# VH-VL binders against Protein TIC 22, chloroplastic (TIC22), part 1

Every score and structure here is a prediction.

Target 1, 202 residues: Protein TIC 22, chloroplastic (TIC22), of Pisum sativum (Garden pea) (Lathyrus oleraceus) (q9zst9)
Amino acid sequence: ATLTPNHVAKSLAGTSVYTVSNSDNEFVLMSDAEGAKSIGLLCFRQEDAEAFLAQVRSRKKEFRGGAKVVPITLDQVYMLKVEGIAFRFLPDPVQIKNALELRAANRGSFDGVPVFQSDLLVVKKKNKRYCPVYFSKEDLEYELSKVSRSSKGVGVSQHIMVGSFEDVLKKMELSEKSSGWEDLVFIPPGKKHSQHMQEVIA
Below, numbering starts at 1 at the first letter of every chain, in headers, positions and changes, except where a header shows other numbers; antibody chains are not in Kabat numbers.
ipSAE, averaged over its two directions, is called F for ESMFold2-Fast, E for ESMFold2 and O for OpenDDE. V2 adds 0.75 times the mean of E and O to 0.25 times the DockQ between the complexes of E and O.
[cut] marks letters that were taken out.
Atom coordinates printed by the task and the answers are left out, and those that the model quotes come from them; centres of patches stay.

## First folded at step 3 (VH-VL)

Design c9
Fold by ESMFold2, look of step 5:
Structure c9 (fold): chain C 202 residues (1-202), chain A 121 residues (1-121), chain B 108 residues (1-108)
Amino acid sequence: as target 1 above (202 residues)
Amino acid sequence: QVQLVQSGAEVKKPGASVKVSCKASGYTFTSGYWMAWVRQAPGQGLEWMGLINPSGGSTWYAQKFQGRVTMTRDTSTSTVYMELSSLRSEDTAVYYCARRGLWFGDLFDYWGQGTLVTVSS
Amino acid sequence: EIVLTQSPDFQSVTPKEKVTITCQASQSIGSWLLWYQQKPDQSPKLLIKYASQSFSGVPSRFSGSGSGTDFTLTINSLEAEDAATYYCQQYNSYPPYTFGGGTKVEIK
């Protein structure tokens, strides 16, 4: 059997993204590139959501007095997606730059939200093993520096893999139990994996 | 350096069984790396057979081999075994063990040297 | 089951020239594709993971590209040591995994 939506959502617990709501606490939706569909914008950085709010206020008077930036967790976003609500992520530009640097110079652009993992970092808690996946390359590098002296310089890059958050989620949905994909836990920006796992697994 | 060292070549009669070993070194055997078995008939492509988790001994077998293949491990020697029963001439192949990576971009990152199994009358 | 079709089956290439090998999936597999090199009488060696990321120690002349259904392995400036058979493998589903049929590359 493949992993359930609830299992996938649980792996995302505790990671916040930011969007704009109207005065009725409804998400402000954008038209897609073709102009036919409404899509919610989810920013990994709060300041990007604030910039979006300012843009919304400048274009539509109905949002001036009541629209605000609100947080929503990725597990909540995932469950809304399962219910058919469309969202678009705006990644942290620093993490896009990090992702492009990890790909060789003759590679194409990076599509999607970058996530980072290292084969040197597997965490055991309550007799179960977890593979932490980071939204911040810098947070992963910090943790690697505590594990090995060889993590400095080029050696660090050889131990870090970048993937698309969207592709990883699809892979988890297609994966069977005991495949190892049930062991993934996503680590919010600015958190250590030990702190995060203490908060969400216990 | 990760190494997977396999047992030597075997010659078998149809209907017999063969048990191939794969000894791992250069990493923690039970750290979450599953071990796969893949075979290659002479002049042919690669064919996946199955997968074993060294930590618990859990297995996944390709449907084609279900009922004929058994994979086991010995954590004290860091060794995985693949036994194929009811051998046929079509089972003549080189049998490889391969480590499944933990990195979500990886599948089979390191391979053993291969073990030739010849099935002939 | 996802079928991978490699093209060409065989090519003979002048040294220092560019080699292009394609792998086409019967349905979208995102970027969940690997490339292996297998020299005669040797085990396969992982070259490219996640469609485009080089495995450790792989020479820079090897590169991968593509997503969805169409993937390419490129060898820029073929060396004599690169004569081998190349395989793609998908891992979009677990299990079973599937391999392409292989592409044999020889030096002219």
Scores: ipSAE 0.205, ipTM 0.667, lowest interface PAE 5.4, mean pLDDT 83
Fold by OpenDDE, look of step 4:
Structure c9 (fold): chain C 202 residues (1-202), chain A 121 residues (1-121), chain B 108 residues (1-108)
Amino acid sequence: as target 1 above (202 residues)
Amino acid sequence: QVQLVQSGAEVKKPGASVKVSCKASGYTFTSGYWMAWVRQAPGQGLEWMGLINPSGGSTWYAQKFQGRVTMTRDTSTSTVYMELSSLRSEDTAVYYCARRGLWFGDLFDYWGQGTLVTVSS
Amino acid sequence: EIVLTQSPDFQSVTPKEKVTITCQASQSIGSWLLWYQQKPDQSPKLLIKYASQSFSGVPSRFSGSGSGTDFTLTINSLEAEDAATYYCQQYNSYPPYTFGGGTKVEIK
């Protein structure tokens, strides 16, 4: 059996993203590249959402007076996805840069929202494994500095794995129980690891 | 129907470069599918070379080929390219392109017909 | 990287006999394993996905099993057309998606 939507949603709890809504608190949707499906844009930075709002206002007169940036949590977003609403994420460019640097390749671009993890930060409690996944490299490094003698530099970087949030999420959805993918916990940017883990494990 | 059509056979000298193309059809080239390159030396097994996302152009290269392989795409022609430089006799192989699903961990469902690259003095 | 070890390297089998090929991973990959069939001068063809799910158009005589580190491809009743080399591939993690060394199956 695969992971339940509720389980995946719980793993995403606490992380806020930003989107644009109309006066009725409905998502402003955009057409996908193929024009066949409407998708909502989600930003990891508020400023990016504000920029998007400005674009919406400029292109759609109907939104000039009522559109606004609104926060939404990833678990809520995921539940909406389960209900059939499609979203596209706009990642933090700083984290894109971090991801590219860690891959030690000038690839010019990173596809998706970067997420960072380390086996050194795996927690075992009550006969259960928890693997924290970070949206911020800096947050991960901060936690690594607590468990490793090396606080910064190449020594720390070798313990950091980089992937895309979208890919990880997809694998979670397709994974079987006891595959290890159910162990993932996404750490909200700027939130203390210990605090969030306590909340999730409790 | 999804089709991947590769360029023809190549004969190269050691030290030269080769650029193999893979033209995709039957699906939206930039819809999120990735393209992998895999090679097979004569009488040998399959070897993973790398991966490219046609939509964004991002690439992943196997460590063995880092610095020597370049994968690119042309969205206007729905074509992916694999260039291998500093060729050696050991690079003699059939090179395949293969489509990968939207996400990491998706399967490789369609393959090109292969391109033989022969490196000889 | 994850290493896949196939066994045996070669099999000569009488038609209608059962063929068993194994693939062992150096670490657990859950069920994230593919099986391919490759005939001479042809591209690999996908047979099995997710360790045990048959790909579209694959004859029912082909089946996959296993999870974690040990996987098996089974041909229940070998047909002459099944003479080929078979490969396993893992796709559990991010690239590289490594292959096994292959198993050549010949007809006696």
Scores: ipSAE 0.009, ipTM 0.541, lowest interface PAE 9.4, mean pLDDT 88

## First folded at step 7 (VH-VL)

Design k31
Fold by ESMFold2, fold request of step 9:
Structure k31 (fold): chain C 202 residues (1-202), chain A 120 residues (1-120), chain B 107 residues (1-107)
Amino acid sequence: as target 1 above (202 residues)
Amino acid sequence: EVQLVQSGAEVKKPGESLKISCKGSGYSFTDYWLGWVRQMPGKGLDWIGIIYPGDSNTRYSPSFQGQVTMSVDKSITTAYLQWNSLKASDTAMYYCARRGLWFGDLFDYWGQGTLVTVSS
Amino acid sequence: DIQMTQSPSSLSASVGDRVTITCRASQGISSWLAWYQQKPEKAPKSLIYYASQLQSGVPSRFSGSGSGTDFTLTISSLQPEDFATYYCQQYNSYPRTFGQGTKLEIK
């Protein structure tokens, strides 16, 4: 048995992204590079969504008086994706920079939204194991500094793995129960894992 | 540091039973899955299965299901691989290895191996 | 079960050479691919996780690339300690499966 969409969505609770809506609360869509499909833009930073809004307002009169930036949570985005709605993420540039710095062995760009983990962080709450994955490398580094003095400072990043958020979601969707992937939880930027775990775990 | 230390080489006859061990140290033994891999002489690696020491939950390769038994004694942080009746074709090197998490959900740390020889 | 096919099965090379080893999956595995190095009489050692990410302490002359079904391990300038057998492993699905190995020998 694979993990349910509700389980995957629950793992995403608490993280917001930003998009542009019109005055009818409809998402402003854009064409993909080929012009064949409409895709919603989801920005991890509010200021990037505000920049997109400004571009939209300058180009189209129907958006001048009513379009706005709105937040949407990643669990809501996930459920819309399950329903077949197409989205493209615009990652936080700081986290892209963080991801590229960790890829010392291979030059290139980073495809997708970076997420960060450490095998030094396996947390227990109410005698159940939870394994956090972070959207913010800085938040992970903070938590690692509390776990080990030897990981403090320049050595902390040596224990950090990075990969694609989109690929983790696909993996979770394909994973069976008792595989261990049911224990994964995403930690929103700016939250301590202990605070987040209390909010999402009964 | 993470270490997996396996029991010593074994020489057995067909039909005999055997239990080999893998002792983990330097990490929380009950928080990570542990796996077993077979390497027949001069051959590649065969994935046998994994066990979760926290609850002893197991997953076997179909080729090994019913042929071996994995178990743990978490009080001494030790995993076991056991045969009830060895065959000559069981002659191989057997490794234990720790399964990491998420992007590291591969075998990140390996034991030194236990050579099992089964011959008449 | 997902089959992993490596090529070549063996190759000979000199210190300083650039070497490329390929691994092909029978089904898409995204980037859930590891590379291991095994020296004679030793346990395997993980080199690459997530298709292209170096494990801690692995020299930068090693690199991995690919996604989906086709993957490559590259050693940009061989050192004497690199002569070994290399295995790919998919960790997209259970059961986990290894490639048959590529033996890299000194010329």
Scores: ipSAE 0.441, ipTM 0.762, lowest interface PAE 3.1, mean pLDDT 83
Fold by OpenDDE, look of step 7:
Structure k31 (fold): chain C 202 residues (1-202), chain A 120 residues (1-120), chain B 107 residues (1-107)
Amino acid sequence: as target 1 above (202 residues)
Amino acid sequence: EVQLVQSGAEVKKPGESLKISCKGSGYSFTDYWLGWVRQMPGKGLDWIGIIYPGDSNTRYSPSFQGQVTMSVDKSITTAYLQWNSLKASDTAMYYCARRGLWFGDLFDYWGQGTLVTVSS
Amino acid sequence: DIQMTQSPSSLSASVGDRVTITCRASQGISSWLAWYQQKPEKAPKSLIYYASQLQSGVPSRFSGSGSGTDFTLTISSLQPEDFATYYCQQYNSYPRTFGQGTKLEIK
C-alpha cells in the first residue's frame, strides 16, 4: 500500500508558501508553458509573490482592485493538488544557489524546489525513524553544527543530500510502507528541528 | 562499518536446488532493503529484486519472478536467494546489496558476490 | 520496464583524459539515476546517486549530470584506477534497471 494523501500532507505541515488570490479568495491562475492548463503559482518567498501580484495587476485589469498575496500551508496545497488543482512552485533563488553549489561539479540549472537532507539528522523516537527534510540549507547546516563539531566547511557538505521537492513528493506518493519515504518530515524554513519534530510526532 | 558477506562459491548440476546467503552487519538490518543482482559471465548487471528484512516484503523483477525466491532470517541478519531447480543459464555471479534510503536509495553497499556455476 | 541505454559500450582513453559516458532512459526518470563502477572480479561500487550527487569517498573528478532521460557521467581527468566498467541504474520505478555497461579501457 502506498502512502496516503493524509500522511503526505502531514509531513508537509507547518510550511507556508505564498500565492496571489483575487477578491473572492480564489487562486489567480496562470497558463502553463503550453497554454493549455491553468496553474496556480506558489512562492516560497513573499517578495516573489508580491512581484507576481504586480505582474497580475499590470496584465489583468480585473485584478487591480482586489488581488492580494496570501499565505497557504503546503499541507493545504497538497490537499488541493489531490483534488486536482495544479500548482507550480517558485523556489527561493538563494536555495537554488545553495543546491547548485552542493552539486559543485554541475554548473547546470536546478529544476524544482531544492530540499536538503542529511542522514546525520535522522532521529528515532518510539521505535520510529524520522528523516527531516529542509527547505533551507542554512537551517540544515545549523542543525548539523549541533551534532558534529566538524560541521563547518567541505566536511559538512559531504553529508548534505539535495533533491527536488517535486521529485520527493512523487516518490512519497508512489512509495509503499517501509520504503523509508514515510519517514520524511519537511522542516519549515526558520523553524527549529526539535520543535517541529515534537509537534509532528506528538 | 556496513558489511555484507556472502556465502561461498557453488557448483551445481541442473535440476538441483540452491540457497545462497548474505549476512549483513554494521547497521540496522531490519531498516534497510536488501537487493540481489545477477551478473552473468562477461555480462552486465541484472536487477533481481529487493526484500525488506523487517517484514519480508519483496519486489521481484518480472524476469526473475517465480525463478528465484528471496528470504531473510532477521535473527541472524541474513538474506537468502534460492532456486528450486537450477538451470545452466543460472550460472552467474550473484551480488547482494543494501538499498540506501531516500535520495540515496541506490545500492550503496555490496557483498563480495557468490559465484554459482551450473553445469552437467 | 524502463530501458537504460549507455553509450558507448566501450571506450579507450589515456590517463589524464576527460571521459564522458552517457545513459539514456526510455522514459523520464527525473533524477533517480545512479552510477556504479565495477572493476574486474570485484563487486560494483556506487559512485553517484540522484544523477549528480557523489557518494561518500568518491573523488571529485567524477561528476554526474542530467535529468529526465539523458544523463552523463564525466571523469575530468582519468586516473589509472578509473579503468573499469561503469553502469547506470534508474531507481525511479520498479523493476530497477541497469544500463548495459561501458567498459573503459586503457589506450
Scores: ipSAE 0.878, ipTM 0.938, lowest interface PAE 0.6, mean pLDDT 93
Fold by ESMFold2, fold request of step 9:
Structure k31 (fold): chain C 202 residues (1-202), chain A 120 residues (1-120), chain B 107 residues (1-107)
Amino acid sequence: as target 1 above (202 residues)
Amino acid sequence: EVQLVQSGAEVKKPGESLKISCKGSGYSFTDYWLGWVRQMPGKGLDWIGIIYPGDSNTRYSPSFQGQVTMSVDKSITTAYLQWNSLKASDTAMYYCARRGLWFGDLFDYWGQGTLVTVSS
Amino acid sequence: DIQMTQSPSSLSASVGDRVTITCRASQGISSWLAWYQQKPEKAPKSLIYYASQLQSGVPSRFSGSGSGTDFTLTISSLQPEDFATYYCQQYNSYPRTFGQGTKLEIK
């Protein structure tokens, strides 16, 4: 009895990403470098999806008149993934930079979409524990500055852990109900955790 | 500061019962899983299991399922590891440890250990 | 169960040496790997989480790397207080499992 797909999807509510659809409202799939697999590209920034659209239009006539950038929420993306549609994320470059800076010297790359957490920020609502996980390091830092006496820049970063969004999702999918992982909630960029929790847990 | 303080060393005979304790302080006891680890003399670390103080939910290593019982009393922020009938092979150091959250879902704070000696 | 195998089981080194310890998982664990240090007659202490992230208060001479099945712990310049036994632990799946340990001794 692992967490249901609907439960995992609910933890993702409210976060939008951007992709390209054709004139028939079908998602545009892109081949990998070897042409072996078709995947949908999901951009955390709208401007990156617009750049992708421009690239597609310049290479293929069939998309010049009808393809467009569309938003899609991560909970909807997750349910499509469960139904067998493959997607690849293009993260926000600011958050990649943030993730690399947390590792001190900028050595190597960050694999996947970075997400951020702090053990200083645990929220209780309706007698349940919720530990928010952020797509934006800046949003987490803001919340920490309100609850921490160590609100000095570098000191705040010492309380921030970073890891892969994809690893967290996989961990949730493998977790049993009552493992504690069912209480994880993702916080969209630019949103206060209290407001978001009120909207999605209510 | 997070602290886990364990009960003192025990010397027991085979067949006796035993309950050792681990008291947590400096954090929200019901918000974190707490685990137990065995270290037999001169050996490595064996993961026994974890318990969630909020609802007493447990998960045991298959090697320890049915061999020991984990429990909590959240009113005094204390976890317990219990044997109904000790064996000489239960002689070991036993640690309690707090499980962190998500990326820190390892044992981030450890008790000082309780030495259990079972001999005739 | 995921078996964790450390190499070497023991090693001798001098103060100032660069030391590496490896840990191999029997199946993929992504980056859900921790490293612990245990000094004689003391409780283990967490050093590294998520394969490569330092715990608060751990000296920067410690570093971790790896993903999937192959992981390393590195001490860049060995200090007298670093002589201890080191354990890896996977926390990808239940039951959690530890490596058998690597004892680091003075040469």
Scores: ipSAE 0.490, ipTM 0.776, lowest interface PAE 2.4, mean pLDDT 83
Fold by OpenDDE, fold request of step 9:
Structure k31 (fold): chain C 202 residues (1-202), chain A 120 residues (1-120), chain B 107 residues (1-107)
Amino acid sequence: as target 1 above (202 residues)
Amino acid sequence: EVQLVQSGAEVKKPGESLKISCKGSGYSFTDYWLGWVRQMPGKGLDWIGIIYPGDSNTRYSPSFQGQVTMSVDKSITTAYLQWNSLKASDTAMYYCARRGLWFGDLFDYWGQGTLVTVSS
Amino acid sequence: DIQMTQSPSSLSASVGDRVTITCRASQGISSWLAWYQQKPEKAPKSLIYYASQLQSGVPSRFSGSGSGTDFTLTISSLQPEDFATYYCQQYNSYPRTFGQGTKLEIK
């Protein structure tokens, strides 16, 4: 059996993203690249959502009044996805830069929302293993500084792995129980590892 | 330092049984999957399967399902690959390798290989 | 099963050359692709994971790119020790599958 949607959602608890809603508290949808379906835009930064709101107001008169930026947690977003609502994430450009720096000489582009992981930050509690996954490279590095002599530099970077949030979610959804993917816990940006892990593991 | 040390070369006849070993050290043996890879002479790499030493959970390639058996003895941090009845076509180099975790779900450390020769 | 097809099967190059090896998956595998190097009579060595991330200790002249179905391994300036056989491997789905390999030989 694969991981349940509830399990995946729980792993995403506590992380906030931002979107635009109308006066009826409905999400403002955008046409996808193909123009075939409408998707909701989710931003990891409030400022990006504000910019999106400005665009919506300029293009659609119906949203000039009452439209606002609203926060929503990733677990809630995920459950909406499960119900058939399509979303597109707008990543933090700082984290895109961080992700690109971790790659080899060819800079290229990074598709999706970067997430960072290190085996050095795996925790064991009550005979269970948990792997924290970070949306912020800086947050991960901060935690690594507690377990390693070096807080930054090449020595630390070699222990940081990067992936796209979209890929990781898909992997979790398709993974069998006891595969290890059930161990992932996404750490909200700016939140201390110990605090969040305690809340999730409790 | 992570190390995987495999048993020595084997020369067998068709129909004989064989069990080769791979001993892991330098890491938590029960926390990482171990895999086996076959390489026939002059050929590429064939994924056989993986085993989790913590609970002996296994995943086999359909091509190798029923042909080989993976097992572990976690008390001595050793993994095994065994045949009940060898065939000439089983002649190959066999590698054990540690599977990384999550984002690094590749074979990150390899044994030196065990050469198995099956001939009449 | 996901089939991995490498191109070319063999390649001759000189020291200092830029070398590119391609790997194509029969279906989308996101970025769950690894590259390995194998020298004669030696075990494979991991080079790249997640399509483009360099394994620890691997020289920076190695790089990987691509996502979905098409991937590329690049050696920016070939060194004598780089002559070997290279394999791509998908770890998107089970069973895991390798490419047929690309033998890089001295010209």
Scores: ipSAE 0.900, ipTM 0.946, lowest interface PAE 0.5, mean pLDDT 93

